VHH binders against TLD domain-containing protein 2 (Tldc2). Designs and how they scored, part 21

Target 1, 198 residues: TLD domain-containing protein 2 (Tldc2), of Mus musculus (Mouse) (a2acg1)
Amino acid sequence: MEDTLSGEEGEEEEEEEPAPAPAPQDPVEPQLTEASQVLGASEIKQLSLHLPPRVTGHPWSLVFCTSRDGFSLRRLYRQMEGHSGPVLLLLRDQDGQMFGAFSSSAIRLSKGFYGTGETFLFSFSPQLKVFKWTGHNSFFVKGDLDSLMMGSGSGQFGLWLDGDLYHGGSYPCATFNNEVLARREQFCIKELEAWVLS
Below, E stands for the ipSAE of ESMFold2; O stands for the ipSAE of OpenDDE; V2 stands for 0.75 times the mean of E and O plus 0.25 times the DockQ between their complexes.

## First folded at step 16 (VHH; framework vhh_enristomig)

Design u02 (from p03 with S101E; at its last look DockQ between E and O 0.72; V2 from the best seeds 0.83)
Fold by ESMFold2, look of step 16:
Structure u02 (fold): chain B 198 residues (1-198), chain A 119 residues (1-119)
Amino acid sequence: as target 1 above (198 residues)
Amino acid sequence: EVQLLESGGGEVQPGGSLRLSCAASGFTFSDYEIHWYRQAPGKQREWVSTIYSGGSTNYAESVKGRFTISRDNAKNTLYLQMSSLRAEDTAVYYCATDEYEGKTWTDYWGQGTLVTVKP
């Protein structure tokens, strides 16, 4: 069906086209290509409310996870090749804490910091806290061969991941004015997932 | 040219042991982390273990305590010592590594070696 008669004849338009097939689930609810091992449905819904509008309606595609692809930052960078971002990093540590980051751009090796103020850190402790850009600096993401860093200031990082993607750290930083994301400043990763939202 | 060649696969009874080898050439072996992966028929390839350039190691939960990864940098060879083998360990085992050159990541894979654990 269609309502193509709205503007053709009859001295005034009305109605746009007839309804096409119904849309999938609630437009604000994200569509994941597979189940997350880090976040459940409730956490995913809560987090999605904080994502920038430009990702609305795009499915979340799992590009990397440590149990499938390995505990290796180099493997993460390799699997990110060809993706334009943005990226959602979801972590569960050995203490069962869930936290991570949204990156405005793909995760990659870089000489300096990159990204935009859409970038944020988050944690569930157990209530969701989202740490948005403070405007104090622009140190969003930096990728080295042996570490990945998000948020900085005074030599500490909001989220820091070792090249083995097993060891990591979190400190308050000027970029996000975040709390420590895990139970303790140093943590060990149980599972890490990288989702592309484009 | 980077090359990886696995060997040491075969048939084994449950509870048995095998040692897999991966001969590497065409790169500075000691500077690279190297991985073992496995793929059972009809299933998705999965990570088994990694040895990092500094010598530390990590393992998938399903193999911890049964498998040991090691490397001999003088011989450019990666090993996987497998013990207490189970039917679910039946798979083709691959060694793999990644290289960053010219702003491009390239992954290198061996052809694989078949491990069959008889029921």
Scores: ipSAE 0.824, ipTM 0.928, lowest interface PAE 0.8, mean pLDDT 89
Fold by OpenDDE, look of step 16:
Parts: structure tokens; sequence; C-alpha cells
Structure u02 (fold): chain B 198 residues (1-198), chain A 119 residues (1-119)
């Protein structure tokens, strides 16, 4: 009685190789409502990689620019009215330096500093440098009738703009541990744009 | 109520001069910054000039050295003296101001005055 050991050939379940993770979708270039007069396509692409995930894929809407709306912080505040979303401030100074800030919320008049740790400063010198929140303080954004301030420490501001949006300053500050954003600590504004990302 | 009324527009030859006026009422004129804007046919509105509350002035690069903004606080009147006018200066010119009432911003605009620069 030959016990024919029927070798159950265990069907090796071919583990279906997990479908290759979809290639990381090339970061979708932000859609602008109009062309920037400050940044080119390359700078926009670079900067977009540093934006918070919550604004990724949101269009950039031009709410204010000095060439259209004038050199006026008051006019900037007026045009920001009705917006609550994050804002990208883009500056070009008279030396052609490009720099700016991301605000976690709309730019407005305030009695004190406001915003969140998503706020950052940046500069193209000529490569993009991004200066994120250090955690040392929460002096993100403050606005009055005479000035807009971003980042603070020891009486200096990471970015300061006057009421006329004509003069500005940039100094290292504890909020962002930034370098001077322009070629000089004091600069004159050639163009300023405010984009809402919502 | 704040009112702005532009006047002084008209036709002028290239190289000519024109003086625009903006009569203001309903606010303390001297305490406000006031702007000139223009809009050419089929183009976006653009900023032209601002006179600030302190009396300082700024100009768009396209009009710098040719245009002069001034104010007469006693008359509540803003002026734009335009010289060396060019065809590209053809537009409706508006005066505007922004007011903050402690909670909200309000912008005020005139009806505009047409400037036509043609041979």
Amino acid sequence: as target 1 above (198 residues)
Amino acid sequence: EVQLLESGGGEVQPGGSLRLSCAASGFTFSDYEIHWYRQAPGKQREWVSTIYSGGSTNYAESVKGRFTISRDNAKNTLYLQMSSLRAEDTAVYYCATDEYEGKTWTDYWGQGTLVTVKP
C-alpha cells in the first residue's frame, strides 16, 4: 500500500508587490490670479515649497500692489478688509532685492502682535533663504497706522515698513533669527504685493 | 458724508499741461492722505500720486518729474498739475481717500475726470 504522499504544492500566493507608491506628484505650481511684478516663475515655485500644507494648492489672489493701489499702508489695510486667510507679502526694493514675509492671517491694524508659528520671513540672496519661527517669542505681526512690523527682538524688527510703504528696515530678530532680508538694513520699496492664499 | 469731486479734465496736445482739481467735503481734509489714480480705456486702474497727511508726496515712475500733487487745506482741494503730457496719460483720473472709523475702513472715490492727450 504505497501511501502516495500527495505533496500539496502550497500555491505560493505571489504577494502582489504593492503598487509603487504614486510618484510624488510634482508640487503643483500655485495658480496666481495675475502675474507678479516681484517674483518670477522660478521664485514662486521655490517659495511655494515652504508654504504651510494648509495653503498648498490654494490660488494666490492679489489683494494689494503698490503699482496699482499706491504707496499706502492705509490702503493695504483697507484692501485686506474682508480677508482672513494667510498673506504672502512680496517686496522688491530699489536695489532689485526680492524678499518678504508669510503671515498666517490677514494683515490688519492691531494693538499687539498677532499670528502663529506658521509666519516666516524670506529673502532671495540670490538663493532662497527662509527664516522660520524660532519659538523664542510670538512677535509675529503687528500693524498700526504708521508702520507694519514682522518679527521683533531687542527693539528691532525682522521686517519693518513705514506708513507710506516707501521706507523699510530689516534686522536680525529673536522671532525668526533672520538675516537682513535686503542688501542693507534700511531700504526703499520699489514694489510691494500682498497675496491672499485661501 | 465724505465727497470727492474731480474737475479740470479735457483735451490737450502732447507736451501740453493740465491742472486737475479734487474738491473734498465731509472730513478733516488736512488729516488724510489723498491719492490720484487713473484708468485708461481697456486697462487696469493704476496709482498716479499720493500726498500724505504730513505733506510729503510720492509719484508713480511713469509720471515722476512731470506731475505735481498738491493740496490747499483752506479750500479742501487736492490738485494734480500735469505737464509734458503724453498720449499714454489719456485716462479717467480719480481722487480717493481711505478712512478708518475705529472698526472698519471705508474708501471714498470721486466720479473721475477725463484727460485726453491727442494731436
Scores: ipSAE 0.921, ipTM 0.963, lowest interface PAE 0.5, mean pLDDT 94
ESMFold2 (binder alone), look of step 16: mean pLDDT 81; pTM 0.815

Design u03 (from p03 with S101T G102S K103G T104K; at its last look DockQ between E and O 0.70; V2 from the best seeds 0.84)
Fold by ESMFold2, look of step 16:
Structure u03 (fold): chain B 198 residues (1-198), chain A 119 residues (1-119)
Amino acid sequence: as target 1 above (198 residues)
Amino acid sequence: EVQLLESGGGEVQPGGSLRLSCAASGFTFSDYEIHWYRQAPGKQREWVSTIYSGGSTNYAESVKGRFTISRDNAKNTLYLQMSSLRAEDTAVYYCATDEYTSGKWTDYWGQGTLVTVKP
């Protein structure tokens, strides 16, 4: 019928077998020895994805919480006796904000800063933000008799906790380049939990 | 030698009041924060209240507004004034403090005093 000078139809197609789909991966779920009063299951799962590989598969053991053990940094230090491994601090303040820190090692009295670059700060507002080591300094954790500090650089602390474990503060700092972790720089703690992950 | 000795426990009716005392010795009382804890039968020990060395205080939610902690540094004595008592307040009450010595934390506890709020 009608001749067109364009177009050519041919089939040199052979049926193609689809490439195998990537296998689904199910990350190891954290195992808590008891329920957290600060974070729910969803928040715990989200946070666990940012923990260093060396804690994967280890249960989280609650060593200290303010409602059970008391609002006292000295009580926290006492409950940390005998522990040397990594610790997760979970806080809920009076405004309902959830935030805290992962410490590469146990919380203790110290002369100066200690810890490693595995240490980080985090907040839920309500989206999880994790503030990892910037590499600008090594001011990870410092424990005084009546204060605990995490992250520093120029006179401000990423997370600061008073000896009463009720008052605290958070400022951006060079160690983590963090945002203020609570709604304001100064906060009051509703619940603090310390979990050992080893 | 740190010693803490509670007293003042007893039986009370619901809605009643009771005052507990904790006599302290063996340390500079005014430098230490001191706590009240309680343990009901079959339950784990739980924190009740703390008074800090500067005189500020804090309380468990379950006792806020009903219990008042105080200290008399001249008498080395800690107090817990309990009001509006409920059956749930039945427990042995302990005072406790923590000491840092030779690179180690040690906790000290009294023997406890029993408070029974009748059903």
Scores: ipSAE 0.842, ipTM 0.934, lowest interface PAE 0.7, mean pLDDT 89
Fold by OpenDDE, look of step 16:
Structure u03 (fold): chain B 198 residues (1-198), chain A 119 residues (1-119)
Amino acid sequence: as target 1 above (198 residues)
Amino acid sequence: EVQLLESGGGEVQPGGSLRLSCAASGFTFSDYEIHWYRQAPGKQREWVSTIYSGGSTNYAESVKGRFTISRDNAKNTLYLQMSSLRAEDTAVYYCATDEYTSGKWTDYWGQGTLVTVKP
């Protein structure tokens, strides 16, 4: 009685090779409501890679620009009214230097500094440099009638703009450990844009 | 109530001059910055000039050296002296100001005055 050991050929379940992870979707270029007068397509693409994930894919809406709305911090505040979302400030100075800031929330009058660690400064010199929150302090954004301030330390600001949005300053500060954003510590504004990303 | 009323618009030849006025009421005129804007037919509104509360002034590059903003605080009147007028200066001109009161921003605009620069 030959016990025919029926060798159960175990069907090797071909482990279905996990479908290749979808190719990292090319970072979706942000949609602007209108063309920037400060940044070109290349700069926009570069800067968009540094934005917080929560604003990725959100359109950029131009809420304020000096060429349209005038050189007025008061006008900027007025136009920011009704917006709560994060803001991208884009500047071009008279030397043609491009720089700016990302604010985690709308730009407004405040008694003190506000914002979150998502706030950062940036400069194209000529390559993009991004200056993120260091964790040293929380002096992100402060606005009064006479000035807008971003980043602070030792009495200096990472970005400072006067009430007329005509003069500005940039100094290294503890908040962002930034370099001077412009070619000079003091600069004159040629164009300023404020974009809401919501 | 804050009111702004523009006047002085009209037709003028290229190279000509015109003086616009903006009569203001309902606020302390001297404490405010006041702006001129213009809107050409089929175009977006653009900033023209600002006089700040301290008396300093700024101008759009397109009008710099040709336009002069001034104010008479005793008359509560803003002026825009326009010289060397060009066809591209054809627009409705508006004066405007922003007020912050009781934690709220309000902007005030005039009805505008038409300037037409044509041969």
Scores: ipSAE 0.923, ipTM 0.964, lowest interface PAE 0.5, mean pLDDT 94
ESMFold2 (binder alone), look of step 16: mean pLDDT 82; pTM 0.819

Design u04 (from p03 with Y100F; at its last look DockQ between E and O 0.62; V2 from the best seeds 0.79)
Fold by ESMFold2, look of step 16:
Structure u04 (fold): chain B 198 residues (1-198), chain A 119 residues (1-119)
Amino acid sequence: as target 1 above (198 residues)
Amino acid sequence: EVQLLESGGGEVQPGGSLRLSCAASGFTFSDYEIHWYRQAPGKQREWVSTIYSGGSTNYAESVKGRFTISRDNAKNTLYLQMSSLRAEDTAVYYCATDEFSGKTWTDYWGQGTLVTVKP
């Protein structure tokens, strides 16, 4: 017969002490203006622990999602008008993988890369992994009419999204020293959400 | 300026078909992606389909296999062929596109055309 217990001292369970006064509710938990179709409450809480302190206390406002607004990068840019960062991009692909990015700034058309080292990539598989800035370059976000790129180096992108917001890719890159965010380097998006945290 | 005008809505029995048109002017039609949206009574407006400038298409899951988006660049006209219509398809249907000008995005919407699928 196997020994099913190790390192435990056997005693009768003691009665728990009387319940203390309720602890103050933790104000750091994020408040979303509506439910995410990509992440559940547990994933949102885990991800929020990695956000910069400056977003604490700001609700997350959904400004774009593909099922409502359409599979279109141009629609994403349009819906971002009038907003400033920071932005969370939350993706679910056709394989059910959840991943995305935190951008220090709003998503917009740009001639080159922009953003700050607050920017990071993340994935759930199912354990959360967060890929923070390495300090090797400053290639955080670049927005073209037909593509959105986050993280770069040597011609590969940490996260790349096509103008149709259906096709995308992910490679390890120098900016974040990330793993491939999806199951494979190429993926198809089932749902994409953009949340403003300011 | 951009102008969009929908037509072709009407009443139809369940399982029936309709073809919507969207006449476009004020931009180089072939260079733009164009979308169909719909808004049912009491509901938020939702995306239906997109045709991209290169001719590829995408559809909301609720309409995939039943609706077909197409465009005629010579006539500056967008179409939505709707078949196997259901009561849930009752809505005002809009065409829309986006323009980037003066470092600002602007969206353009038609006035809509009503599709009613009889119970």
Scores: ipSAE 0.785, ipTM 0.915, lowest interface PAE 0.9, mean pLDDT 88
Fold by OpenDDE, look of step 16:
Structure u04 (fold): chain B 198 residues (1-198), chain A 119 residues (1-119)
Amino acid sequence: as target 1 above (198 residues)
Amino acid sequence: EVQLLESGGGEVQPGGSLRLSCAASGFTFSDYEIHWYRQAPGKQREWVSTIYSGGSTNYAESVKGRFTISRDNAKNTLYLQMSSLRAEDTAVYYCATDEFSGKTWTDYWGQGTLVTVKP
């Protein structure tokens, strides 16, 4: 009685090779409502990689620019009314230096500093440098009738703009541990753009 | 109520001069910054000039050295003296100001005055 050991050929379940992880979607280039007069396509692409995930894929809407709306902080505040979303401020000074700030919320008049740790400063010198929140303080954004301030420490501001949006300053500050954003600590504004990312 | 009324527009030859006026009412004129804008046919509105509350002035690069903004506080009137006019200066010119009520911003605009620079 030959016990025919029926060798159960275990069907090797072909482990389905996990579907190749979807190729990292090429970072979707932000859609601008109009062309920037400050940044080119390359700078926009570079800067977009540093934006918070919550604004990734959102269009950039031009709410204010000095060439259209004038050199006026008051006009900037007026144009910001009705917007609550984050804002990208893009500056070009008279030396041709490009720099700016990301605000976690709309730019407005305030009695004190407001915003969140998503706020940052940046400069193209000529490579993009991004200066993120250090955690040392929460002096992100403050606006009055005479000035807009971003980042603070020891009486200096990471970015300061006057009421006329004509003069500005940039100093290292504890909020962002930034370098001077322009070629000089004091600068004159050639163009300023405010983009809402919502 | 804040009102702005532009006047002084018209036709002028290239190289000519024109003086625009903006009569203001309903606010303390001297305490406000006031702007000139222009809009050419089929183009976006562009900023031209601002006179600030302190009396300082700024100009768009396209008009710098040719245009002069001024104000007469006693007359509540803004002026734009335009010289060396060019065809590209053809536009409707507007005066505007922004007011903060302590809670909200309001912008006020005139109806505009047409400037036509043609041979």
Scores: ipSAE 0.921, ipTM 0.964, lowest interface PAE 0.5, mean pLDDT 94
ESMFold2 (binder alone), look of step 16: mean pLDDT 81; pTM 0.810

Design u05 (from p03 with K103R; at its last look DockQ between E and O 0.67; V2 from the best seeds 0.83)
Fold by ESMFold2, look of step 16:
Structure u05 (fold): chain B 198 residues (1-198), chain A 119 residues (1-119)
Amino acid sequence: as target 1 above (198 residues)
Amino acid sequence: EVQLLESGGGEVQPGGSLRLSCAASGFTFSDYEIHWYRQAPGKQREWVSTIYSGGSTNYAESVKGRFTISRDNAKNTLYLQMSSLRAEDTAVYYCATDEYSGRTWTDYWGQGTLVTVKP
């Protein structure tokens, strides 16, 4: 048995901190241009605390929802034309689970993965969990003609959506080290919404 | 050029039936998913149903079990069989599709056909 002294802490010089600025209450609450059919006010408030600072103060504008615009990925891509800002995807599945993704830029058809480490996945089960970029790869978003993928590694996707925007899947992936976002790995979508935050 | 032309609208009593048609030209019809939408007076246009290129279908909750979408690829024609019609089904009905060309998505819409379910 060896008793090695550890944990000696050097003394850091004290600095007089400036008084903290008052908390901005109004910009903390996001302003939606219309009501969400996926998240209620409590969930919206909780999720908004995890958004990058650059979207603070920007309203959330609904660009697409499946009940209004149709269960079609191609329709989602069409509605994304002309938008370049960050996007929130909000999903409710047929089991009532709420989950989705924040994309650093618009959802579009692409040859390969795009986006930045601001991208994250989230789920409510029932407590909000946010799965941020791990730094292990840069496989954020990939848009194919008939599938949309977010997060990857080992042949699995953190979030996968079929071209019919009805069938989807979620698996743990290296990009986000996420849990399965829905109750099980395969799910059917009840409602999907795409919000632009610029 | 892509053209979509709806027909088959008219007046019907509650509980009645109508069949809408959408004649398509100017594209390879069988390769496209095609949708029905409707717009009631003073309301926003809303999705009704989709038939995908492989033949599977999906429906808005408000019409499920009452409406049937189908396609005849030999005739380049989309159909909507409507039954058990209700007052809230009164609307102009549109068919629509999307094309990816020149690295841009373009949507195409017909001019619409009016369905009136009499009070």
Scores: ipSAE 0.838, ipTM 0.934, lowest interface PAE 0.7, mean pLDDT 89
Fold by OpenDDE, look of step 16:
Structure u05 (fold): chain B 198 residues (1-198), chain A 119 residues (1-119)
Amino acid sequence: as target 1 above (198 residues)
Amino acid sequence: EVQLLESGGGEVQPGGSLRLSCAASGFTFSDYEIHWYRQAPGKQREWVSTIYSGGSTNYAESVKGRFTISRDNAKNTLYLQMSSLRAEDTAVYYCATDEYSGRTWTDYWGQGTLVTVKP
C-alpha cells in the first residue's frame, strides 16, 4: 500500500508587488491670477517649494502692486482689507535684485508684531536662499503708517519698508538669521507685489 | 463726506501740455497723500503719481520728467501738470486717497477726467 504522499504544492501566493508608489506628482506650479513683474516662472517654481503645505495648490492672487496701485504703504493696507490669508511679498529693487517675504497672514496695521513661525524671508542671490524662523523670538511682522517691518533683533529688521514703499532696508536679524536680502543693506524699491495665497 | 472732483481734461496735440485739477473736500487735505491714476481704453488702471503728506512726490517711470504733481493746501486742490504729452497718455485720469478711521480703511475716488492726445 504505497502511501502516495500527495505533496500539497503550496501555492506560493505571488505577493503582488505593491503597485509602485505613484511617481511623486511633479509639484503643481502655482496658478497666478496675472503675470508677476518681479518673478519669472523659474523663480516662482523654486519659491513654491518652500511655501507651507496649507497653501500648496492655492492660487496666487495679486492684491497689490506698485505699478498699478502706487508707491504707498497706506494703499497696500487698504488693498489688504478683506483678506486674512497668507501673503507673499515680492520685491525688485533698482539694482534688479529679487527678494521678499512670506507672511503667515494678511499685512495690516498693528500695535505689535504678529504672525507665526511659517513666516520667512527669501532672496535670489542668484540662487534662492530661504531664511526660516529660528525660534529666537516672534517678531515676524509689524506694520504702522510709516513702515512695514519683518523680522527683528537688536534694533535691526530683516526687511524694512518705508511708508512710501520707496526705500527699504535689510539686515541680519535674530528672527530669521537672514543675510542681507538685497545687494546692499539699504535699497530703493523698483517694484513691489503682494500676493494672497488662499 | 470725502469728495474728489477731477477737471482740466480735454484734447491736446502730441507734445502739448495740459493741467489737471482735483478739488478735494470733506477731509484735512494737507494730512493725506493723494494719488493720480489713469486708465486707457481696454487697459488696466495704472498709477501715475503721488504727493505725500510731507510734500515729497513720486512718479511712474512712464511719466517721470514730463508730469509734475503739486498741491495747494489753501485751496484743497491737487494738480497734475502734464507736458510733452504722447498718444499713450490718452486715458481717463483719476485722483484718489486712502483714509484710515482707526478701524478700517476707505478709499475715495473722483469720477475722472478724460485726456485725449491726438494729432
Scores: ipSAE 0.923, ipTM 0.964, lowest interface PAE 0.5, mean pLDDT 94
ESMFold2 (binder alone), look of step 16: mean pLDDT 81; pTM 0.811

Design u06 (from p03 with K103S; at its last look DockQ between E and O 0.83; V2 from the best seeds 0.85)
Fold by OpenDDE, look of step 16:
Structure u06 (fold): chain B 198 residues (1-198), chain A 119 residues (1-119)
Amino acid sequence: as target 1 above (198 residues)
Amino acid sequence: EVQLLESGGGEVQPGGSLRLSCAASGFTFSDYEIHWYRQAPGKQREWVSTIYSGGSTNYAESVKGRFTISRDNAKNTLYLQMSSLRAEDTAVYYCATDEYSGSTWTDYWGQGTLVTVKP
């Protein structure tokens, strides 16, 4: 009685090689409603990588620029009316330095500082430097009729703009631990753009 | 009600001069910054000049040294003196101002005045 040991050939379940992780989608280049007069395609691509995930893939809509709308903080506030979404401020000073800020919400008049930890400052010197919230304070954005302020500490602002949007200042501040965004602490604005990302 | 009314537009030769006026009413004229804009045919509107409440002024680079913004507070009138006019200065010129009510911003615009610079 030959016990035919039926060798159960265990069907090696071919472990389906996990489908290759979808190739990291090339960061979708932001769509601008019009060409920036401040940043080129390379700078836009670089800056877009630092934006909050919630605005990734959103178009950039030009709401204000000084060449079109004038050197006026009041005009900026007026044009921000009806917008609630985050704002990218792009500046070029008279020395040709490019820098700016991301605001987690629309730019507006305020009695105090507003915004969230998504707010940051940046500068191209010549490489992009991004200055994120430190957690030290919540002095993100404040706007009055005479000035726009971003970041604060020890009486200095990370970015300050006058009511005429002509003069500005940048100092290290506790909010962002930033470097001076321009080549100088005080600068004159050549162009300012405000983009809504919603 | 705030009203702005531009005047003084017309035809002028290259190199010529023209003075625009903007008559304002319905607000304390001296307390406001007021702007000149222009829009050429088939182009976007562009900023030309601003006079601020303190009397300081600013100009677009394209008009700097050729245009002069001024105001007469007693007459509630804004002016734009244009000199060395060029064909590219051909546009409808508008005066505008922004008002904050304490809760909402409102912008006011004139109807515009046409400036044509042609040989």
Scores: ipSAE 0.923, ipTM 0.965, lowest interface PAE 0.5, mean pLDDT 94
Fold by ESMFold2, look of step 16:
Structure u06 (fold): chain B 198 residues (1-198), chain A 119 residues (1-119)
Amino acid sequence: as target 1 above (198 residues)
Amino acid sequence: EVQLLESGGGEVQPGGSLRLSCAASGFTFSDYEIHWYRQAPGKQREWVSTIYSGGSTNYAESVKGRFTISRDNAKNTLYLQMSSLRAEDTAVYYCATDEYSGSTWTDYWGQGTLVTVKP
């Protein structure tokens, strides 16, 4: 039974009893199989505190990155073959902004939206903000041949990536009630990484 | 039967130029995005450049401004014009593409062509 959580400013005496459910309990450092080109150690630690409990203690394995594998969504889908997820997408854009998404399952071609409410978007602007599921719809991830979308509602996507994996966009959406993830609604990717957390 | 065959590798002095070719057969070349990769001795393979089916291009930062990717769809041939070559460009160069068929992705690779930039 977990009755002592803190995900914000700390208290001096006793740990306050938690409420549902965003703050991670245990600040274990994640183990990466390779160094990230997108996030540094501080950002990785901060982000790891928001991951679902089922990934705690599992290493992060780099399955895809644009500098190694190429700026191509089709290559991303190819490299995701054989993996079930969950997946962490880490992006750095040409303005130096860091942001991305956690997907409850592997990134794949799909006819419609898939995923679960474990899915979230995040940005460092400059402090980490995590945009969890609002419960207003279930539009988590959709993979088309030439675009990838995460979060939707009213014709806008929380995170949208073009098939060239260079152009992308971000708008507030009903799924996550997110802010624009980059400095501007349209961005160009400097590096994208996909990590499997199992 | 998809086949890719690289050629044009060789030895060159620093600052020199080479042009690589990738002859493609067994598919409609114009429908595919196609890539150059390279692998230096003792290093992992890395992406160099892509030309998309619509004709746009992208390059790794390490080669931008020095390498130019192009394609001749009538000849089913991909090219990489390399200029201002450096020792760090020494590698086996591969062309590659991906196909989605039967609900799976398949990647196709050439056998590679060696580029050596001598000290």
Scores: ipSAE 0.782, ipTM 0.911, lowest interface PAE 0.9, mean pLDDT 88
ESMFold2 (binder alone), look of step 16: mean pLDDT 81; pTM 0.808

